# Designs tried in a protein design chat: VH-VL binders against Radical S-adenosyl methionine domain-containing protein 1, mitochondrial (RSAD1). Part 5

Target 1, 237 residues: Radical S-adenosyl methionine domain-containing protein 1, mitochondrial (RSAD1), of Bos taurus (Bovine) (a5d7b1r34to270)
Amino acid sequence: APGSQRAALYVHWPYCEKRCSYCNFNKYIPRGVDEAALRRCLVIEAQTLLRLSGVRRVESVFFGGGTPSLASPHTVAAVLEAVAQAAHLPADSEVTLEANPTSASGSRLAAFGAAGVNRLSIGLQSLDDTELQLLGRTHSARDALQTLAEAQRLFPGRVSVDLMLGLPAQQVGPWLRQLQGLLRCCDDHVSLYQLSLERGTTLFTQVQQGALPAPDPELAAEMYQEGRAVLREAGFR

## First folded at step 1 (VH-VL)

Design r1 (framework fv_firastotug)
Fold by ESMFold2-Fast, scan of step 1:
Order: sequence, then structure tokens, then C-alpha cells
Structure r1 (fold): chain C 237 residues (1-237), chain A 124 residues (1-124), chain B 108 residues (1-108)
Amino acid sequence: as target 1 above (237 residues)
Amino acid sequence: EVQLVESGGGLVQPGGSLRLSCAASGYSISSGYYWSWIRQAPGKGLEWLARIYHSGSTYYSTSLKSRLTISRDNSKNTLYLQLNSLRAEDTAVYYCARGRYYYGSGSYLYFDYWGQGTLVTVSS
Amino acid sequence: DIQLTQSPSSLSASVGDRVTITCRASQSVSSSYLAWYQQKPGKAPKLLIYGASSRATGIPSRFSGSGSGTDFTLTISSLQPEDFATYYCQQYGSSPLTFGQGTKVEIK
């Protein structure tokens, strides 16, 4: 036995404030949800999984899924405490929370930090309000940039921003302008994600019915190549 | 790459009709974009006429709507523009172009590929 | 309708000159949805710039666009022999699509 078994833990938050048009999640936080009961379920699940798998050391924790920034900071703290009880969770472990700008106020972000979160992944997705509306986002570009600034103040050097490419009717030049604008207000961390059309989503249905053009793979490939070059030149990832 | 080749122009009598063709290669017209007709009278500027979405939906210039029909044949990868009740003022070079579009009403177009044009002369 | 007025209507220039063409809209162009085209005699227009400032694929870096709202410019930093042509702006921020009247760049 060489000693520690190491793992990364993914904690799935199953709820969204609003169903994203490109997301395949079918659960919203209904009015009156008993989050204390949900918290107990997540704690039991984390403890059971760790005990059953024999993991002794957790090197990183990622809160993802629907909209983890909708969770109470108490729920995040309880899960991290459960992990620490079932396995070794070092103080220097990366604990990342995915945040939607709509549910990530400065006070909530600070509370997540107090709960044990030490890195944020901000789902900006676009700087164009029409594109954000298409994606079913509940925030404007201006709101998202304000959230980003506050996140960078609270988690300096530990904030990543997500930007999507390959949207229906999206063009290379205007998308590169969005990326360049974003780089003026970001730290060193930007992630580029190509849109994937999944059956059962609003976007898939709109493309299928001809309400939106099908995404152009050539334009998406061009965006990705040009975007990577821009990021490399600027010293990002 | 995308190439567009117009044909069907020539001399026509006032009051007559004409059908222009635009043969596309390098891209399937049924797969994307808004395919458009744009004309230019001798010595004058550009005037957008009509477009057809890859799904088949059409949109026309209000001033010319009653005299124009845009259509396509997917099996031939070809666009058409039917002109009726021709007047001397319809004398122009007619271009086929691929329109790029952003979200909205579907008329927010700029044009990245153009054919070489076909001259239509309406004369008695 | 949004009217686009280009100035000057024509200009004479020499190879190596910096050329600036302006396009003024009668009302604000949404989201800077403005394109620039080059047209040589007997040829189709060629896309140079879209989104006011994005250079189209294969277009030399001497061509640049700028502006927003009602005022837009196309600049050629060092005019080459092949650049003598007529230039058109086009807005696509509202229906109907409209073009400027054109600016002819002629040999001095």
C-alpha cells in the first residue's frame, strides 16, 4: 500500500434559477424548497461516496452542475466539512465554485470565500446582450462585468471567465472584438467553450424549426483558432 | 470557397418578364445564410432587392415586392430572381450575394461573397 | 429609412497617401452594424470591413474602420495602385438595408 489514494471531487448542484436554453438541466429551485433537507442529502451523499470509494485524500473540489452560486454558503460549508471528516482535505486544496452573475453578488461571493471556496469560474458566456438572451441568461453584459470586477477584488488571481463561441449566426470579427474587450478586464484566466446543441434544449428546437440558423462549424473552428492566438499573444493560458 | 455565377440577363422589352439564375458552388445554399439579390444601375449605387433564408423564407424590398419573386432549387444549388412588369428604371447589373446575418428580424445582412453580375437592359 | 451620406463624394490621391472616407448616418446605427465595400470598374463589390471595425478575411492591414452611432470612417493608411476604386458603406442595423452613395478614389 503506497499510502494516500488521491481524488478530485465533483459536487453536482442540480438546480438553476432559470433553465438555460443550451443546458440539459430540468430542475429549478421551486419557491419554498427546503434547502436544509437538500443540504443533509448532499452531506450524506458526499460521505457515502468517499467511504465507499476508499478515497483518503481530496486534492480538489469543484461545485458545478446547474447554478452552484444559488446554493446557500452554509450548504457549501457543510459539504466541505463532510469531505474533511471522511477524508483529508488539505488547506491548499483548490475549491472552485461555478457562479452565474445573476446570483453572485459581492456579499454572496464573500460568504462563499468564508465557507471554504478559494476559486471562482464565472459563466459570462457573451458580452452581447442579444446573445445572452438567446442563451437564456438572466443577466446583462454590464451586470456580468460588475460581478467579474467584484469577484476579482475578492479572489485576486483566482477567477476564470467562460466565453462561448459558435453560436447561431455568430461572426468571427464581432466575436473577436468581444474577446479583446474581455481581456482588458480579466486576470490571466479565460476559457473558450464551443456551443454544443443538445436534444431537448430550446436552442436545438429553434434550429430544428428554422427559427435560428444552424451553427457554422467553419466559423466556429476559425473563432477557436483566432481566439487561441489572441489569448497566447496576451499571455493567457 | 464559395463562388456565385449569375446568368439570364440581356435585352428585354418594357412590360416584359425575366428570370435570372445564380449558380452557387463551394457551399450548399440549403445549409445556411441569407442568399440575396442586389442591383446597380449604370453609374449609380447599390440597391438591395430580396433575400431567401436557407429554410426557404423570403423577404423583399418594399418598393419592388409586387414585381419580384426570389426562389431556389436545392437540387441544382441555384437561386432565381423573377422580375415582372419591367421598366426602363430596372436597367442594372444584378448581383447574387451571400448575406451574413445576426439575430433579430432576419434582415440585418452584410455580404461576404458576390457573383460577377449579369446586365439587364430594358429598352424598346 | 437610415440614409448614409459619404464624404467626400470623390477624391484624388497619390500612391502612399493616407486616405480617409467618412460615412454619416441620419440616425444611430444599432450595434455598429456597418460594413465597407470596394468596387472596381466592371467588377462586383468586395467586402473590406464589417461590424464597423472588423477586417474581412484576406484584406490588407492598411484598411481599417472605426466609429459608432452616426459617424463612421474607413482609412487606407498608405494607398497602393490597386486601391483606386469606389468605396461604399452599408448599414445593417435596421430594415431596409441601405448603402451610401459611394466615394470614388482617383489617381491624382
Scores: ipSAE 0.000, ipTM 0.396, lowest interface PAE 19.5, mean pLDDT 80

Design r2 (framework fv_firastotug)
Fold by ESMFold2-Fast, scan of step 1:
Structure r2 (fold): chain C 237 residues (1-237), chain A 124 residues (1-124), chain B 108 residues (1-108)
Amino acid sequence: as target 1 above (237 residues)
Amino acid sequence: EVQLVESGGGLVQPGGSLRLSCAASGYSISSGYYWSWIRQAPGKGLEWLARIYHSGSTYYSTSLKSRLTISRDNSKNTLYLQLNSLRAEDTAVYYCARSYYDFWSGYRVAFDIWGQGTLVTVSS
Amino acid sequence: DIQLTQSPSSLSASVGDRVTITCRASQSVSSSYLAWYQQKPGKAPKLLIYDASNRATGIPSRFSGSGSGTDFTLTISSLQPEDFATYYCQQYGSSPYTFGQGTKVEIK
């Protein structure tokens, strides 16, 4: 019991319909009455989970999942208020919101800051437009870098960027140039993620059918090792 | 157009220290790139000394790191190099240079912009 | 540290000659992060080639670079009067950055 008094809270967007049986929503909900109902569901769920788990202090909150930056800042504020009511949320708690470059305007990012968000995770994934299309991203590399610049202006020292490695046909040299280009534009934190192909996905099917080359695990390992060296040299962890 | 102009060279006594400046124009040092100091002794090759990333992270030559400090003043758009415990072997032309990848423009270079250099002579 | 050794250390050539300079690294240079510079007396070095084989903006097509791993080459296909200079290779794949000792291209 005492061991469950402290926690990190992961708030999953946009899946209220799975968690709240009295809500009937698509994955993406329109603003207004439907979002007000979703907001109520998320508030009740957060308070119920904290009460049932016996958590007394929430050390960090992460808004992730589908596209949390599509949520209303009011909904984010309401969830944080519910957490603070049900448990202690220290003033120095890390409150991170995962932002998609397509939906993260400067005014929205500023509103999330006002709502209690104090760190951003930008899902950039790649600086190559062909790779972004392969990953199903709707933003261009230029759009993503513009969003990153705006995020760093609004949250100086509190922005992290996600970069993928090990994509089909990806080579070490070009990928390391992407990483170095990113480090020129990002002075906070960079996370490197290796592509994992799951059965049932579009990427898995295209590789299986020979439409895309299979990712090379040895090149992916080399990318990770070289990328870690570049990050270490630049003072990133 | 980006320009780099070094200053602060001249005759220095052994055992003393020097502080060189590199004034940048046409680009904000805090906006990107690595900014380096490189020296060249008379009749010898090039030796990289130190670099600073636009975020402020610094890196030094292994042989000189105990005697070097690279820094910058973003408000003056100026790089600095402090070298202590000067020896005759520190006599060289000192260059500042920009390096890295400019992703926004698509232009990729190693050391693409160099200053004119400033001569430091260490002699009694 | 990665040591870069250039060969030859000097060469004599005539206008119109094909000149080849090699740069050998003591360890593999990651991602072919290797550059070539030209330096004339009293002047700062000038970037010619970056990423082993990419020509810098404004550099004449007679200059070309190739290589990967530990072995790199700079070629001047038809030497011009303004090409008599000292050439340096430099790696930026790992810290500290290191330069080759230089190759002097002199009039024959």
Scores: ipSAE 0.000, ipTM 0.382, lowest interface PAE 19.5, mean pLDDT 79

Design r3 (framework fv_firastotug)
Fold by ESMFold2-Fast, scan of step 1:
Structure r3 (fold): chain C 237 residues (1-237), chain A 125 residues (1-125), chain B 108 residues (1-108)
Amino acid sequence: as target 1 above (237 residues)
Amino acid sequence: EVQLVESGGGLVQPGGSLRLSCAASGYSISSGYYWSWIRQAPGKGLEWLARIYHSGSTYYSTSLKSRLTISRDNSKNTLYLQLNSLRAEDTAVYYCARDTYVYRGSGTYIYFDYWGQGTLVTVSS
Amino acid sequence: DIQLTQSPSSLSASVGDRVTITCRASQSVSSSYLAWYQQKPGKAPKLLIYGASSRATGIPSRFSGSGSGTDFTLTISSLQPEDFATYYCQQYGSSPLTFGQGTKVEIK
């Protein structure tokens, strides 16, 4: 029955600070984007969805898509208030925001916390500056680690980091050393993601034109298996 | 319940170093909590010095970062603060404190919920 | 660094008086990361209020907090003899963590 329904809510932020080299559906964040209008749309969508679904309790909210950390904390707060008005949003509900190190200063992370965010997913992707350049990331490894430290300060026990594997020219040994280095400064959660080359991306075009070698799927499989073993040994999920 | 007990204070000479200990009981320092060292010079206010996360990551006050090292020993459930190149102005009561995190539908909150009773360090020749 | 400035630095009041202490930040601080502590002579600080306005467990209702942005206040609605203490505001929103200089409350 509708009164017994429990749900998770996904809120999609469609913009990136810069179009990622491996993303094909994200868009540049334009100067002067009308965020007030977008905020109204997201609020209406959340309220409509909850009304139509008959959901009585929302146990988790996830802000994802492009780069949600580029959104105004006021937009995040407005969506969460709309959810709380339409359904019960318990104090212990998980409210996760995906953050890009380039756009997630300590003060900005604190503002998201004030808005109701209680968990962060930090898109580090790599601790190698050359690999970050290949991915079109604007942060350095050092900057990403500084953002991670601030996130851990503000969201203790509730920060996950994303690390990519299977990048062009990437080797198992050096990548495992990156993972081990990351584990020295992160105890919460690490997610391993294999790169997928999607048509329409800069990275896909560079591989197709021969500027970059194609990722080796056997090597990527080996990285995933070895990475899982390293995580398990360190007590990670 | 949760207790924090500082030790290692006393009279020390200028130019020397000190290492303070904070023994935690009633919870594990390797769990999701964070710990800070905070000092208070006689008759003055509180000054945050350093914090260590459960991951081992450290943060320091900008004025003292070159002289501070915060560390922990999970097997002893103990936090440490190493302060080098001691000066008269380092004379203070040194506290360890636990950072905690609470979230509610209206927002998230972080604060120091438990403090040790402090250990006095006097730097004098 | 975010500087927290408390006003007044000290005050003297009678039992039953309403006491207000202000804390002004040099930069905007999320209310979620603004806390108030009480320190009695010879003792460690004790948490009074977190998140600018939430009373900690066991704290009497006469203590209340409010504010946002750069301006925060701690109010004691009816001062009691045991409220003789120094009060500190603290921000947790930006590293390094900082405290106000303290406000000493003396009961006449």
Scores: ipSAE 0.000, ipTM 0.438, lowest interface PAE 16.1, mean pLDDT 79

Design r4 (framework fv_firastotug)
Fold by ESMFold2-Fast, scan of step 1:
Structure r4 (fold): chain C 237 residues (1-237), chain A 124 residues (1-124), chain B 108 residues (1-108)
Amino acid sequence: as target 1 above (237 residues)
Amino acid sequence: EVQLVESGGGLVQPGGSLRLSCAASGYSISSGYYWSWIRQAPGKGLEWLARIDWDDDKYYSTSLKSRLTISRDNSKNTLYLQLNSLRAEDTAVYYCARLEYYDSSGYFDAFDIWGQGTLVTVSS
Amino acid sequence: DIQLTQSPSSLSASVGDRVTITCRASQSVSSSYLAWYQQKPGKAPKLLIYGASSRATGIPSRFSGSGSGTDFTLTISSLQPEDFATYYCQQYGSSPLTFGQGTKVEIK
């Protein structure tokens, strides 16, 4: 059929609970955000983009950006309804929400499931509390792993975790031990992300001032390659 | 010396209410664990009643949901179970137990710590 | 609700025997969230196996667990006098948490 297109839809949530040390200084922290107005804007944007692009089938939806787990489940439901009205959204389409462990209680995760979310991406980032503090995260590794366990219970087989590599002073051996520890707790999917030092962040400033060693890009590449090998041997995607 | 100690059992009359306590020692109930109440009628098997998570999410047995309330008091490091409209069939030993989803090795443990149980007899 | 059915409900065995207890789930259960407990008269249950096959700390090697999906097994390779007890399987992967009805291991 002429003009028929398939797409993945990315829905950007622009607000963080707090500014992360690796985040751009332009990120916003919610201060009485009018979520009803934001919900209307996201709905209109999704419908407009789908209509103007000629997309007829949406194979996946991803809620990402700042901290999508801070969004109201009603906002998520409204966007998904708008997508289903503008294009075909199959019942088996992947609808993923990025969740920050700090803002993702079991009851909130269940509410996202009721709203149409069927997959979660948990921003674990590290199993080392010192590394989490360096990244400006508000959760501990223990808290993140418990959120992961609850997410796996509510979304069995449909939870992935994000793990960062290439942090200042991070070494291959200890990082691989973190990854292997995570694999004992995760049956679904693991995503590996390399740290990007953005100007204007606290982390960038500390590296520039010599307070932290600069990340080694070759060491980061080694971590990624060895991490991917560990994941393949364990049967992870 | 990580322990759970139940209290509040004894003889209760039908139609009354039961409030059980589970005092935790050696660790904080607000620190990353899941806590359940489980009962066992004389000569019968184990029945899960309710769970409270470290973030205060609560889950209840479907058949008993209308009669159960699980809660905690972080300042007293104590878990509670309230059961209303008591019946003779509620006669059982009541246990509190900790379910740990993570340990230092990264493995998930099931109910690794149990209290000794407190006997509740519902009789006129 | 996920129902767990154990077989047999009871068995008689002698010291030194190999004992096998089966737990069947009405729905698929992740092996990560299946446990086995031992309970002696007048005592609280004791965790033996978690994650279907991982032995809890201090549990003798004669106890082993296996299985996936809907079928799980607890094996005691050589019964000792202290092993005469009731054994329960449990899933902790979905709410409500459920236990099997129990298997009583008695002296022949």
Scores: ipSAE 0.000, ipTM 0.389, lowest interface PAE 19.7, mean pLDDT 78

Design r5 (framework fv_firastotug)
Fold by ESMFold2-Fast, scan of step 1:
Structure r5 (fold): chain C 237 residues (1-237), chain A 124 residues (1-124), chain B 108 residues (1-108)
Amino acid sequence: as target 1 above (237 residues)
Amino acid sequence: EVQLVESGGGLVQPGGSLRLSCAASGYSISSGYYWSWIRQAPGKGLEWLARIYHSGSTYYSTSLKSRLTISRDNSKNTLYLQLNSLRAEDTAVYYCARGITMVRGVSTYYFDYWGQGTLVTVSS
Amino acid sequence: DIQLTQSPSSLSASVGDRVTITCRASQSVSSSYLAWYQQKPGKAPKLLIYDASNRATGIPSRFSGSGSGTDFTLTISSLQPEDFATYYCQQYGSSPYTFGQGTKVEIK
């Protein structure tokens, strides 16, 4: 029997600008990354995977992993061309790029659009600067909101924002105020992600050393339920 | 369409000070990007001087940081460069340019919009 | 600091010629973060190429860039009258931002 005739393709960008404190598989971006070689590798992998799997139609493409918005738009274009060459990639296929606010200038976002990206997932994570520092993020809340506004102008109706809950020392009230503030600036989609403390991460080590309190699963559950209610009341999906 | 217009150049005496302006239109300087000053001595190549991030964070060329101040006025959408203790070797055309950054605070990647430049001549 | 050396410093060419300009870095340029600019007398530089090989919007297809690591090349496949200018490479793989000394393309 042949493999699936329809597929969603995940393209993994292996580098972060900075190793995120909650990411087990992310790595620092070293000086001297050879993106041309990585681009060739990703193209070959996409072509080989599609050939061997027997996939005839690719319904969606997702660029994720570390920080795909650090990649050259040329790399994104090359991968999409390779996919179109190996299988049918409809013109209206969903092509999503994960963007870090630090690396997502308006001209770069526009260039990704020209390369074939038609949706953005912006990793905001928090509107509290202390929480962003805890997560190892390099952007401020203000900078992230400016990036979001630019993304919404360039990709109207096609921008989602990621917000985390369940961080050490995080409380329900202040977090709900963050979410409500975000909804005044966001008109498409908000995704809520619960933090998992993974063995081997910086954040896990800080909790084990007693430098940070352990996350409270009951509080995280409260945040999720209350956040879902706020999203429903505001008409978000 | 982004447009940058520099002004404030002219003849300056050695040891004097200079303040250049860069009026931006078509984009708000507080909304994004790095905004830089780059100079070019007559018949010579390009030298990057200083940048300001849309948040207000500044960074300077190490050879000139004691003599340079980059600033802005968001309400006028205008960038400024203050240069002190001018020498003959500061004679150059000074450009304002928009820089694209992919990393917070460390580097400006490349320059996609440039002003026309303003000539500064330092002589007695 | 990464120093960029362009070769040649100047060249003479005729319309229709293929022109190649090399930019060599004293250290490896991260992620091929290298740009090329064109500057005509009395004018500001104009972006041609970024990320070593990507043409900027509106730049004719006769301009192409290639290379990685320490060795980069700008090629003009069929020189036009408007291409007589000075060309500069710039690296942005590490701070401070540095430019090459320039290559002047002159009429033969």
Scores: ipSAE 0.000, ipTM 0.382, lowest interface PAE 20.1, mean pLDDT 78

Design r6 (framework fv_firastotug)
Fold by ESMFold2-Fast, scan of step 1:
Structure r6 (fold): chain C 237 residues (1-237), chain A 123 residues (1-123), chain B 108 residues (1-108)
Amino acid sequence: as target 1 above (237 residues)
Amino acid sequence: EVQLVESGGGLVQPGGSLRLSCAASGYSISSGYYWSWIRQAPGKGLEWLARIDWDDDKYYSTSLKSRLTISRDNSKNTLYLQLNSLRAEDTAVYYCARSGYSYGWRLYYFDYWGQGTLVTVSS
Amino acid sequence: DIQLTQSPSSLSASVGDRVTITCRASQSVSSSYLAWYQQKPGKAPKLLIYGASSRATGIPSRFSGSGSGTDFTLTISSLQPEDFATYYCQQYGSSPLTFGQGTKVEIK
């Protein structure tokens, strides 16, 4: 199909395929000591996938997965260069990086911009500190808003924010107040995500043991519908 | 924020050699960036001299290549420029500057500059 | 080598004026890889525009760039006191990197 010659590339962090044996030790490699090994793995993987797929043009690139903002800007740059060498990557292609407020200082965000990133997706998740603690986030709501302001300064008009709904004990009214507060600080796009309880997580175990109330699917659906109405009225998409 | 500070300038004799340093702070020079030396003679425009890439590839101005060496020391987070066989025409303010990417391409425009260090070549 | 020629070499203007500076290349600049810098006496150049038309972070909206091929323009829509400076264009479409000779914007 003609479409096979064109693609959007998704780079999954902290992802390194099994063919790159050094990736198996990535999580135990001290910061800055052997990051070059992971970088080489990602470069080889990108080159191999583009070669095997026959893709000739890459319309966009997305760095997502775990915490891409923990990656060296050097690694992001190397992957983008590998893509540009293997296929046509237009100068105005959208290059998005998913950022966690904990690892997204202004200097780091600027470094990603210099490396080729031209859009950010910030995983804010909540403006309530209790909810952020429940989700295991290491940042406060204030820290996240500070990161958002810095991101908007560095990437004006090109910053998206992720907000979660359907958390245990979460109610529609308080959550809508969070959303409305966030909209006063956002210039671009807001994505609403419903919490999914995954087996093996602390949150799943606490719900199973009755330590936390189970998320209510009907309240989550109501939040989503009300949230979309608020976004529509405010002119967001 | 990122900061670049040049040093090693001053008065030097014709025929001598010059070694300039550029100390970087706020970020690592081993990151995914490119580093250049650019000079400006008094009352004149800007002249690009040399670039070193993140993987240590080096590029030089064709007219000055025989007299220039660019290098770096990652452990000191410092960039260097060596210029030999100095002439009066080498009198200039020497800048180090960072260049990087835009929209996924290796593009050599300069987003951060050092303050510059003045080199005067005179007897 | 691509030679860049700026016009005018100098100009006198008043606060509130619209200022246009042109940069002409001796050969076509690939992909509109052209940047503009502002330099004040005793200071390093500051990036204003890259890719012919993209404003750098923190640069006021009164600065705009346009052009492609061999003809590029920097426009200041309403000159402010802090804008009196020398402006340089730079191409990065081919090696070696080259700069224009500069345009000095002086108080009338």
Scores: ipSAE 0.000, ipTM 0.391, lowest interface PAE 17.6, mean pLDDT 79

Design r7 (framework fv_firastotug)
Fold by ESMFold2-Fast, scan of step 1:
Structure r7 (fold): chain C 237 residues (1-237), chain A 124 residues (1-124), chain B 108 residues (1-108)
Amino acid sequence: as target 1 above (237 residues)
Amino acid sequence: EVQLVESGGGLVQPGGSLRLSCAASGYSISSGYYWSWIRQAPGKGLEWLARIYHSGSTYYSTSLKSRLTISRDNSKNTLYLQLNSLRAEDTAVYYCARHYTIYSSGYYRPMDVWGQGTLVTVSS
Amino acid sequence: DIQLTQSPSSLSASVGDRVTITCRASQSVSSSYLAWYQQKPGKAPKLLIYGASSRATGIPSRFSGSGSGTDFTLTISSLQPEDFATYYCQQYGSSPYTFGQGTKVEIK
């Protein structure tokens, strides 16, 4: 469109440390990946998209996809610089990076802050080690909480947490206890996501073959409604 | 003080339908609680039938789901239970009850307030 | 569905006796979602215990609950005349909610 146009920009990071059991990205970082080439590719894509769309102001930037916290902070900085050169990126624009606890050390999080990231979304997914194993996560609940504490120290008031519901064999009560535990540790907001079984994932195959019980949609709906009530009671969004 | 009063019981013919009402007083049914229907056949134990959350979401006993509808009317502060295709085994006292939700100490949904019950007899 | 089995189905006791009622679940039930109810003839059930061990408001201290996993217990430490009733356990951790078959406590 001609003239000034406002937009939010989504930057997709295509790699994961491991294939997660519910995720459709399904890529390990290959041996010998040239991140400098990937960085150049992302920069060119951002510049081309902004030029062709006629966007004049970028109000927010979100780094998501596989595991963006595996990316070099230099890659994040280069993309943000490209955006600022192609369009207006206000100093108060929200720049969010999705982080996996496994790849989010304090020094790494600080480097993302220096690169221009001003908000973190931490993919905890669960505080139950058995559920984390079911999801194919490589971190423990203890590791996740340690990462959250460090993230909150570096980005006070600007860290959100993602929590999944509707997992096979999951019960409403224990899940609500997880949520309440997170609310004691979280200083921004909590996002609740219902598990979606995608064909081609390990979790889908285990359910299909009877190794895990199928998620109960009624139970998942109950979890979501009760979770929203807990969030409201605690003053969360 | 919350009070629940069931009505709509009595003698019903096999194959018929019934609609029970539960009038709440001293509390608004729209205020963040679950509400259930429970029945008890003469001399037998308790059987949970259905519950509704203040948002309108509903949940049913597996064996009776095809024959039950739980609903509410916020303007009348009243809960309803519709039961279709009645059989002799549906003869029971039907109770409505409120679930007390506690978030500060964990999620608890005990039924802390019950109505006095209404007797339904299914017979020709 | 989770089946709850109470033991014994009935018992006879005298005032002052210690009474123990057991509830066994066919699957593991979180302690947070187990309740006990008292029902007297011709009356609605009354909540006694929730979350396996928490007494409801107004319930005398002689009533106590315990247990976890598949085994739960209701204890009345010194039976009073008003305690002769039928007692039910109930799980509310998963749909559908289910009750035990009941335990009748009769005067000896």
Scores: ipSAE 0.000, ipTM 0.414, lowest interface PAE 18.0, mean pLDDT 79

